# VH-VL binders against Toll/interleukin-1 receptor-like protein (TIR), part 19

Target 1, 165 residues: Toll/interleukin-1 receptor-like protein (TIR), of Arabidopsis thaliana (Mouse-ear cress) (q9ssn3)
Amino acid sequence: TKYDVFLSFRGHDTRHNFISFLYKELVRRSIRTFKDDKELENGQRFSPELKSPIEVSRFAVVVVSENYAASSWCLDELVTIMDFEKKGSITVMPIFYGVEPNHVRWQTGVLAEQFKKHASREDPEKVLKWRQALTNFAQLSGDCSGDDDSKLVDKIANEISNKKT
Below, E stands for the ipSAE of ESMFold2; O stands for the ipSAE of OpenDDE; V2 stands for 0.75 times the mean of E and O plus 0.25 times the DockQ between their complexes.

## First folded at step 4 (VH-VL)

Design c11 (from eb09 with heavy chain D31S D99V D102E; framework fv_ebrasodebart)
Fold by ESMFold2-Fast, scan of step 4:
Structure c11 (fold): chain C 165 residues (1-165), chain A 119 residues (1-119), chain B 108 residues (1-108)
Amino acid sequence: as target 1 above (165 residues)
Amino acid sequence: QIQLVQSGAEVKKPGASVKVSCKASGYTFTSYGISWVRQAPGQGLEWMGWISAYNGDTNYAQKLQGRVTMTTDTSTSTAYMELRSLRSDDTAVYYCARVSYEYWYFDLWGQGTLVTVSS
Amino acid sequence: QAVLTQPPSVSVSPGQTASITCSGDKLGDKYAYWYQQKPGQSPVLVMYQDSKRPSGIPERFSASNSGNTATLTISGTQAMDEADYYCQAWDSSTAYYVFGGGTKLTVL
């Protein structure tokens, strides 16, 4: 089976609240959604096999939270998503959850310390690809979290439902 | 109780068609998909295809493309699987199973329908 | 295409641990699912997403999935566990569900 939506998120920040609400609402609307539960929290690295669910997805809903950029799994996944977006094969829907979009775009604020750590541990070319993916991602039109998660969930689900048909 | 109840056993001749029904109860039919999985005598499980009860979208196994049609009737919470141009190697127990969109596995199964194709 | 290979049969004595393997290329990078089927009955989901147990499945059932091999483990095996066990994964290259060939567990 093909997917309508690929959900990219940091489980540490979002799994027990926003992502659960969003995922359940998408499923309720019969939107075929792939939720990536094979994040670094399970002790695993991003796998090339995950490129296939991304490739066969029509939309990628990417939820960037405070610790998203701390995860090399999430960053590698985002690089893959943005590569497909650049090729025109997937539509990316940015969701900024508790983070300022400009901080994501320029890797400032909470991301500054995360990328200082990445720069000290990882290959410079890899870090550059992660930065470029975040910058390109944040330049897309997106939605920011506010006071009401349920309203944001409905907004996302409505946008996908309208574009799916 | 949540359950899937299938139609009764069928005996068909080669070249005929069979249509198996799967009636859902105890849950919101349109919130899940229905997959069809068959099992030839003494053999393993083979996935045939999937249908969304919400919008009728289907996805069929390549081997069966052109011979199988899956439909739903949301007013009766019933899924149907029609297999045409039957061959002796289509003899199997046919199962409907509820697909959780959340996890893409089969969490609720019908009791199975034996279809015998005799020549 | 992902091909899942299971041993045709596994035998164990009551009270001992049964181990059923499911092998496939890079299977540990995918989710594995396990179904139990008793003669004349429908399959029943016993493990999902590698290692999660559905409500109603005894704690004796556990599972893992790493590298090329997923394993279903039944500790303190009972006569009632005698059944055919099937692993399942989703093949992203074809968007096709794939089942292993099945393993007959005999409790002697």
Scores: ipSAE 0.006, ipTM 0.473, lowest interface PAE 15.8, mean pLDDT 82

Design c13 (framework fv_ebrasodebart; at its last look DockQ between E and O 0.03; V2 from the best seeds 0.00; counts 0 for: pae E 14.5 > 2, off the site)
Fold by ESMFold2, look of step 5:
Structure c13 (fold): chain C 165 residues (1-165), chain A 121 residues (1-121), chain B 108 residues (1-108)
Amino acid sequence: as target 1 above (165 residues)
Amino acid sequence: QIQLVQSGAEVKKPGASVKVSCKASGYTFTSYGISWVRQAPGQGLEWMGWISAYNGNTNYAQKLQGRVTMTTDTSTSTAYMELRSLRSDDTAVYYCARVGYDFWTGEFDYWGQGTLVTVSS
Amino acid sequence: QAVLTQPPSVSVSPGQTASITCSGDKLGDKYAYWYQQKPGQSPVLVMYQDSKRPSGIPERFSASNSGNTATLTISGTQAMDEADYYCQAWDSSTDHVVFGGGTKLTVL
């Protein structure tokens, strides 16, 4: 069974508010949604099947928040999502939640600090792929958070519903 | 530190209404739901309903449809439960509880101290 | 609609293992939750999503849920575990909540 939406997000930033309400609203509208909250799993339970759900989803709603790029798991997932976007297999909907799109595009601001840590810990080729994925992601048309999360949830759900039709 | 602090005990006559408050602190109020649960003396827990602090949507137990109203005030991080047309069998301790992560996970992870409502003539 | 049945009481000696069951039609298809309530106190979450333990709950608490039965297990039962225990599930079609009738655990 194919999903309409794959949700990619950093749970620390968004699990208890924005993502929970977005997921519930998408499900309420009968939008088949895969929510991958990897921060609820311990390190012993990483799942390889993320590639399968991404491949069979029409849309990837990717919520990039302050600490999204601090997670190597989130960045690996983004690389996979952007690989499928490049193939034309999935439509990516960027959501910039509490971050500036240009900071994501160029890995500046808080992302600069996060990428210093990545560069000291990870293979340079992997870090480059992560940077390229973020840059390509930030070039897509997307939505930014404002002072009203409920309005943003409605906007995202409306956009998916309209494109679904 | 997450806390839910409820209003004090109430004594009411049959036919009256009661409104219990539940003030939340230590977390982002609009990110969670609030569930109301009551317990008659010597009895078990009875779910009354819940309200989303995010959008104000409610869901009430069928037994209480038409008699209960749940609201929130986001500016004060306070949830309210009003029960109308009180009967003697509404005598109970009324709890508010935070609904945990997302509708799907659904645990009641923090509970208020309870509010005794006594209905007598 | 959904009904959750618990035994009214369970008695154990200190140090023994207590098992509290919660029965419901195809309950294993849902998540089960467990609450502890000591006399004069509010309920406290002790297990969620079938088998997950909140931080601060001792490891001697465990739970399972399959078929028609969820089970709360307390190994090495202590006097402080004496309380009423309630199981709970959601009816996802209505978003309603169902509690079991409660089980009084006595430690003697």
Scores: ipSAE 0.006, ipTM 0.496, lowest interface PAE 14.5, mean pLDDT 84
Fold by OpenDDE, look of step 5:
Structure c13 (fold): chain C 165 residues (1-165), chain A 121 residues (1-121), chain B 108 residues (1-108)
Amino acid sequence: as target 1 above (165 residues)
Amino acid sequence: QIQLVQSGAEVKKPGASVKVSCKASGYTFTSYGISWVRQAPGQGLEWMGWISAYNGNTNYAQKLQGRVTMTTDTSTSTAYMELRSLRSDDTAVYYCARVGYDFWTGEFDYWGQGTLVTVSS
Amino acid sequence: QAVLTQPPSVSVSPGQTASITCSGDKLGDKYAYWYQQKPGQSPVLVMYQDSKRPSGIPERFSASNSGNTATLTISGTQAMDEADYYCQAWDSSTDHVVFGGGTKLTVL
């Protein structure tokens, strides 16, 4: 199985709004898109017998919303995505949805509080990896949400469509 | 044009302290970090630590913990590195560098001209 | 603390390809950076994030990083490329930046 797009997002934040619109548009354009519902996780992300959807995706659209970094799941996923990005096997498309890119880059604002909690609960090395991933992620060219999500959806879909062909 | 301009050479005695300045220009100072790297005569580069000009967070090399302090003045776009309890093996050229593309991995894309600090009796 | 190992020196003739290695435990899992330093000058970033070239750096400079070794490659080496080269990486276990010992590239 090969995908054009892997969607990384915090379901609680964006599943019923921006992500739903984006997914619909991508599918409408016959863009093979993997959308994982992280709230349905049962301790097993992927079957060991199958390649990670990330590994077999061409693009990773990562939508960092307010509570994205509050989720260890999302952060682990981001680390994985960025590892593949490092290898050049996937193109990462950052979307900052209601979050300031600099806050992501430096883990300030809401992310500061989130990482304060992480630091109290997680292995320091893991936390550092998460920070590194976010910092590197924020260094990539991306888009920010504005007043009209439809425009952003169209922009993302257009970019992917153009690169897919 | 991005530029980092450091303070002049220093001569210190053992036990003294030195404070080197690094004035940044040509970019938004608070959007990046400043790293400090030193190089003893004829030796390689040694990372000392870095500071975020955005939030003031610091990270120091373990070897220098307790002896080094990095600060920034956003009003003047200047970073400072203070090294205390100097000893002869602290003799080196001290560089400031902008932490560029990747703050956490220590990418230093612009460097100051260096500041020679000589520690001798 | 992580250690990055570089050969002390590498020699090439003009026009030949120079390869400078940097070895470290699982270095391939990290981003490697390379700096060029000429005598009496400040270091200059020549490669970042393993294989990316900063603006102004000649295309003859390339780099890769896999396994335990990062490699800086200079094709068509010129006299002006004679310098010390340092690799660098971040150690997640200590949250420290580590430099290699440096390699003196001599163009014969």
Scores: ipSAE 0.007, ipTM 0.571, lowest interface PAE 10.1, mean pLDDT 89
Fold by ESMFold2-Fast, scan of step 4:
Structure c13 (fold): chain C 165 residues (1-165), chain A 121 residues (1-121), chain B 108 residues (1-108)
Amino acid sequence: as target 1 above (165 residues)
Amino acid sequence: QIQLVQSGAEVKKPGASVKVSCKASGYTFTSYGISWVRQAPGQGLEWMGWISAYNGNTNYAQKLQGRVTMTTDTSTSTAYMELRSLRSDDTAVYYCARVGYDFWTGEFDYWGQGTLVTVSS
Amino acid sequence: QAVLTQPPSVSVSPGQTASITCSGDKLGDKYAYWYQQKPGQSPVLVMYQDSKRPSGIPERFSASNSGNTATLTISGTQAMDEADYYCQAWDSSTDHVVFGGGTKLTVL
């Protein structure tokens, strides 16, 4: 296990600095965290090289925000994370940041528009895999954002610390 | 192969309750949801709500909140819809339909045969 | 609270193309679904996610959804296609299902 945590997020949604606060707090606590801030734009696909950091991580903290499902990179990454979760090799910690968990589960709300765009541009089998990953993800127990980002950051960091054996 | 079989017709007085069953077969019950849709005589389709067979989570139509309860019995692959405080305008054919959320498509891909509920004085 | 509007009836001659519309505010930003219902029978899914056809539904059925209008198109319409057709969408703002009022297709 090279990393304690693989952190999955949409870079566009760092407006509230939540991801930066979370990453800094995890690092401060000596939690070995891989942060994927190398998301590619303009039709670029998830790199197979990122499969390795996911595979050697104990936990995946997945922050699904308003624009997470707009990114094919993020969706491909989630598919890989959920494949490892199914195998029991990684523990997934869902974080719903400014989105309703039920909307993530059913791909409604803001995700409905995003998936309509994906369906027009992507292979149908690929879109089905993305939908299934989001639904399996949202079935897990998770935390929702509120008025206090620092409280959520502390909650996540404490949960990871408590689960490190 | 995939079938949803509903309970038989009911005749009720205003103020009574009715509980309609929907028995599923031919697929993994807990991988899908069940939606309930009704249709008054000569009228269109009206959505009532849905239930997840996986975790029992429900979502009800606003106008039916407080009067409807949806449940599932995983051991018998059966969904139930109970409607209370019946009114004459609740007279309708009540359908259960599978919500195709395996692969999470959200369509009503298979429907039960319908259950006529008549509410009259 | 979204409302989907369909024409109450559409008539077509055998072999002609029938078009049934479903209108709603920003409907093109949502997935549209279509159901066929014959007298005394349960609805049958004929199109899902705007333009996809379930297994067993004839190729003459197609659909589109753009702007404020979704359209179900039946090419080479046959007598067996005579039925009521309902459009449906998910109202993502309320996480509720909404149906159109239905269109009676007459093949004459």
Scores: ipSAE 0.006, ipTM 0.492, lowest interface PAE 15.6, mean pLDDT 83
ESMFold2 (binder alone), look of step 5: mean pLDDT 91; pTM 0.940

Design c15 (framework fv_ebrasodebart)
Fold by ESMFold2-Fast, scan of step 4:
Structure c15 (fold): chain C 165 residues (1-165), chain A 118 residues (1-118), chain B 108 residues (1-108)
Amino acid sequence: as target 1 above (165 residues)
Amino acid sequence: QIQLVQSGAEVKKPGASVKVSCKASGYTFTEYGISWVRQAPGQGLEWMGWISAYNGNTNYAQKLQGRVTMTTDTSTSTAYMELRSLRSDDTAVYYCARHYGDYYFDYWGQGTLVTVSS
Amino acid sequence: QAVLTQPPSVSVSPGQTASITCSGDKLGDKYAYWYQQKPGQSPVLVMYQDSKRPSGIPERFSASNSGNTATLTISGTQAMDEADYYCQAWDSSTDHVVFGGGTKLTVL
């Protein structure tokens, strides 16, 4: 595998905090980490080029924050990640950052307004795939953010380090 | 600390071209796009186009297609907008603005006045 | 290209509530954004994704977006709020950004 970890996240919500700390800690431990910043591009669609890093990664750390589901890029990326998880080729580590897992699972709370916009703008079959991916994702065992990002970073890095073989 | 600083005012003759710069600081330049928006004297805001600082992909307003070129220099965190074949109705304040992925502008440059007169 | 329509001007007395509308076909199915522009200054984002307020924008600013109309509301309007206000949305059919014509808010 080329990468140990694929990081999926919404940059707007995590740019100066959690993801930077997590990435630096993983790299410090010699964990080969792919950090996907491409969701910040103007109108860019999820590309086949990103499928390769996901496909050759052992773990996907997916950080779902307040605005993650507002991004069609993030949602397309999650669909791909969950497809590989279903096939058993990747282990997904859910991180709920400032959001309730049940809101992610059922697309309620902050996600309800985001999905109202998606339903109006996007193909219904695509929206259904996004909803199913979020529901399947939220059914996995995961971690919720609290008031201490450092503890969560250490927990994730330790879990990956211990499972690295 | 996020800032977009634009080049100074320009006076041009009809038929000339102008190239306005926009230097970004305080954030990772390649994680955002830059949009260009102009405003003629006493008029509203008119979107001209955007460029991704990550890969250089552009999208231009139909009215300006063929006359405008947007580029970036990642090494200097600078965006450029060149407008060619200038007409008197191109007289405007030209703004660069940081373009977020769902098409809104969270930080704006100070503006560059371009005057086209014969 | 979709068109966003704003009233050209709105006048209020200090302390009153100002309401600025932005109308467009099925605008409520899109995200709406609002910008404030004072004379000689660049625009400033005051509301994003329909109803969210950026850090540094006073709590008296609020917004909504439903059906065909987005609304910017300024409660307890102050002289410093006197400015031009622009709504904005994204038109998926043309992949273009669309601005409203702008509303001049006068605080008498």
Scores: ipSAE 0.006, ipTM 0.484, lowest interface PAE 14.4, mean pLDDT 83

Design c16 (from of18 with heavy chain D30R D31S D57R; framework fv_ofatumumab)
Fold by ESMFold2-Fast, scan of step 4:
Structure c16 (fold): chain C 165 residues (1-165), chain A 122 residues (1-122), chain B 107 residues (1-107)
Amino acid sequence: as target 1 above (165 residues)
Amino acid sequence: EVQLVESGGGLVQPGRSLRLSCAASGFTFRSYAMHWVRQAPGKGLEWVSTISWNSGRIGYADSVKGRFTISRDNAKKSLYLQMNSLRAEDTALYYCAKETYYDFWSGPFDYWGQGTTVTVSS
Amino acid sequence: EIVLTQSPATLSLSPGERATLSCRASQSVDSYLAWYQQKPGQAPRLLIYDASNRATGIPARFSGSGSGTDFTLTISSLEPEDFAVYYCQQRDSYPLTFGQGTRLEIK
């Protein structure tokens, strides 16, 4: 089964359960959404699909928050998503949640310290791939969080509903 | 620098068991599916088994199903293949291979170890 | 299972020549096909993934094309180090399968 949306995020960065509200709204609109829980360690992940949810999704909604780039899991996932976006296999919808798009694009501001840490511990080629993925991601048209998460949720859901056709 | 180092191969009699290990370094092991691929002397490549990043998806070739068990230890960055009821036709060089994409479990395989030899002979 | 048939089984060419290797699937694999190179005594090396994407570090002389059931690996101008065995692999469905290989040898 093919998904409409693959949802990429870092859970502890959200406010007032933003990701849960977004997921619930997408499902309410009959948008088949895969919510990726990277911190599930007890082996309770259920998926009937033969292939990765990323591979069989039409859209990827990627919510980059303050600590998204601190997670090697999130960065590896973003590299994969952006590789598929380059092939035209998936349409990426950037959501900048509490971060400046230019800070994501150039790995400055809140990401600068995170990438100093990555540069000291990871292979240079791996860090370059992560940086390239963030730069390419931030070049796409996206939405920024503001003072009302509910409006952002509605905006995202409306965009997907309209493009789903 | 990604490295995969296999070990545990050897000469074993039919019907016995071997446990292969693969030690991984240079990438976030816990984020990628891992694979075992074998190659009999002078023959081509045969996929043996796959395990997803969280062990939630596991697959086996029909020729080994019920006899081989794949497992992983993300804390130790290690992949394993428990081989029971070994047969002469299991004789091969066994490679550990890494999934290319995050959270994929179906290949392609971007890095391979040098392999460990398993010889099943009386 | 999906059977991949590679042709020719052996291809004898000289350095500087163009090599064209074929891989045919018994049923559609969409674009979920990869190519590997294996030199004697070495592990396979990923060349092309998802039909046409060149893997990191692979020289521009290697290219892949095709979709569905018919796939081609092309080496535009053979270098001495390119003489090896080449395998295709599909990832459309389980079990994952490889072709039997094409041996590229010096004439």
Scores: ipSAE 0.275, ipTM 0.772, lowest interface PAE 4.3, mean pLDDT 88

Design c17 (from of18 with heavy chain D30S D31N E99S; framework fv_ofatumumab)
Fold by ESMFold2-Fast, scan of step 4:
Structure c17 (fold): chain C 165 residues (1-165), chain A 122 residues (1-122), chain B 107 residues (1-107)
Amino acid sequence: as target 1 above (165 residues)
Amino acid sequence: EVQLVESGGGLVQPGRSLRLSCAASGFTFSNYAMHWVRQAPGKGLEWVSTISWNSGDIGYADSVKGRFTISRDNAKKSLYLQMNSLRAEDTALYYCAKSTYYDFWSGPFDYWGQGTTVTVSS
Amino acid sequence: EIVLTQSPATLSLSPGERATLSCRASQSVDSYLAWYQQKPGQAPRLLIYDASNRATGIPARFSGSGSGTDFTLTISSLEPEDFAVYYCQQRDSYPLTFGQGTRLEIK
């Protein structure tokens, strides 16, 4: 594969803390990581002649935070990740960062208001796919953030390092 | 419009120092690995150094280890190469280059600056 | 370090002909090989990355193939602007290395 890790996250919630720590540690260990920063400006993200970074990654570390499901870009990305997980071509590592996993699974709590807005703006079939992806994602074994981000970063990096050898 | 503009080159005596700069614009500088590549007059390309987006991973060619230091300032959108103990064989055009969007690590170099000339002569 | 050897050193052809350029690695680089074009007085331009993917804006006449240790850049029908120096580069491992270049010149 081209990448060891694909990082999926909501920049506003995690870019300047947890994701920065995780990315730095992965890069330090020579783990080839794609950091999907949805704020990038150069227009090369969706080139039709490039294979998706998700398609050519061994692992996807998906960090679902308070505002992850508010982003249609994040939700579309998760649908794609979960499609490849279903095929067995990628290993998904769920990280629940400041959110309750059951709220993600059932789209309750903070996600309820977010999905009420999506239902008013988007095609019903598309919203259903987003919901199914979140439910399937939350059924996977994952980790919740605690009071020690460094311990979680080490756990993720060690798991990936052990698998890439 | 992606732009990389190198500066700081010049004529210098062996054993002295120069600091090269590369000013970036037209992309989110802090998300990409950056590179220095040099080319001696009439010769091929030689990789010099790489720095990851957060300065957490840095690599050097064996010929420059211990003498050159790569650094970046993401707030200023600038890449630097501090060159100490310069030798005649360091004479080259020095290019600043950016990794592709799909590769924040050491990747193919999709954009290059025009280069800045360093001449080490006694 | 991984050494990349390009052949031929110089290739003399006419416009309209097919050009085939080789790059061989001293050990496997998987598919982590790129091709660059450099014209006199200009910075290099990325043509092909990951052995076979054309960079944005690169004409369809350029194609790359190969994996492991043997790689080929093909230009199906040479245009006048294609006469330049071509470099391969591996990024499988540090240190990053370039081939010595192939000069494509007009007959």
Scores: ipSAE 0.005, ipTM 0.496, lowest interface PAE 12.0, mean pLDDT 84

Design c18 (from of18 with heavy chain D30G D57Y, light chain R91Y; framework fv_ofatumumab)
Fold by ESMFold2-Fast, scan of step 4:
Structure c18 (fold): chain C 165 residues (1-165), chain A 122 residues (1-122), chain B 107 residues (1-107)
Amino acid sequence: as target 1 above (165 residues)
Amino acid sequence: EVQLVESGGGLVQPGRSLRLSCAASGFTFGDYAMHWVRQAPGKGLEWVSTISWNSGYIGYADSVKGRFTISRDNAKKSLYLQMNSLRAEDTALYYCAKETYYDFWSGPFDYWGQGTTVTVSS
Amino acid sequence: EIVLTQSPATLSLSPGERATLSCRASQSVDSYLAWYQQKPGQAPRLLIYDASNRATGIPARFSGSGSGTDFTLTISSLEPEDFAVYYCQQYDSYPLTFGQGTRLEIK
C-alpha cells in the first residue's frame, strides 16, 4: 500500500546499528516505514526493482555515509528520490552520517576516489546524474551524525511524527 | 555461544520429499535472516535459500524454485527447508547459516551449523 | 548471476610462507565480499567480510583487500592449521554466489 517513510542507506556502513535503531523507533511510533524489507508476499525482490515504494512514500530519510556513493544502487536510488522531490511528491530528509555535507555536495573528500572509479566504468551522462542528485540532496537542510545515535534517531522520528498529522 | 544444529537429512528416492530443520541458540533468532547453503560431495558451496528475520523476504536459487520452501518459527528459534520432488543433483550436505548483519538479509554468514546429509538415489 | 572466479585452484606452500589468494567477480560487487575457510569434515568459517574486515576471533595474519571486481585474501605467515580450502562469496545481489574455492596444501 502506502508508506510514511522510505529509508535509503548503505548497509555496509549503517545497518548494524543506526538504521536498525531508527527503523525500530519509527515502527514503535506507528510510522509506516519501508527499509530493505521489501515485500510480505511469497515473492522476491531486488533494490533496483523497487521504484514503487519511493513513489508511494511521503518522506524519504536518506542516510549518506562514507560508502553510500560507492554503490551504484544507492546512487540510482538517490536519483529516483530526488526526481520525486523535484516534482513535490516526496519530502527528503538528509542525514549525513560520518561525512561532511560539503564533501557530498561537491563529491570531494571520501567521495572523490569513488567518483574516479565511477567515471572510469560508467556512462558519463549517468555519472553526471549521480553528481547532480548528490549536489541537490546536499543543498537541502539536513542533520549530521554526532556522538549519540539515539539523539539523532529521536530527532528524525519527532520531525516525521510532527509532519505526519 | 551461537549454535546452529541441522537435522532431518537422510537417504531418499528421487521424486520424494524431505524436511530439514535447524535449531538455533545463543543469539536473538528473530533479529537475523537465515540461509540454507549446500555442498555436493567434493564440490564447492551453493546458496539455496534465504529468509529475512520477519519472513518479509524469501529467495531461492533457480535450481530449487518451485520445489523447496524455506520457513521459520521465531518463537521456536527454528529454520526449516521443505524439499519436494527431490533429484539426484540435490544430493549434498545442507548447512544452516546465520546472517551477519542485524535486521538485514543480504550479508555474509558469520555462523554455520555442522550440516545434515541428503542423499537422493534409487 | 554474478560469477566469482578464484585463482589459483590449488596453491602449494610451506609453513611460514605468505599466501595470496585471488577472487575475481564478473561484475562489480562493491565491497560486499567475504572469505571463508573450510577444513575437511568441518563447516565453513567466516574470515573476512566487507572485503577487508576481520571477523571476530580471526588471527591478524589474515587480511583482505580489494573492491569492485578484484579481491585478495592474504595470509602473511602460514601456520599448519591454515592449510584448508578458501571460498569467496558476494552478497551485493541475489542470487548469492560463491567462488569455486582455492585449495591451500602443504608442499
Scores: ipSAE 0.000, ipTM 0.496, lowest interface PAE 15.5, mean pLDDT 84

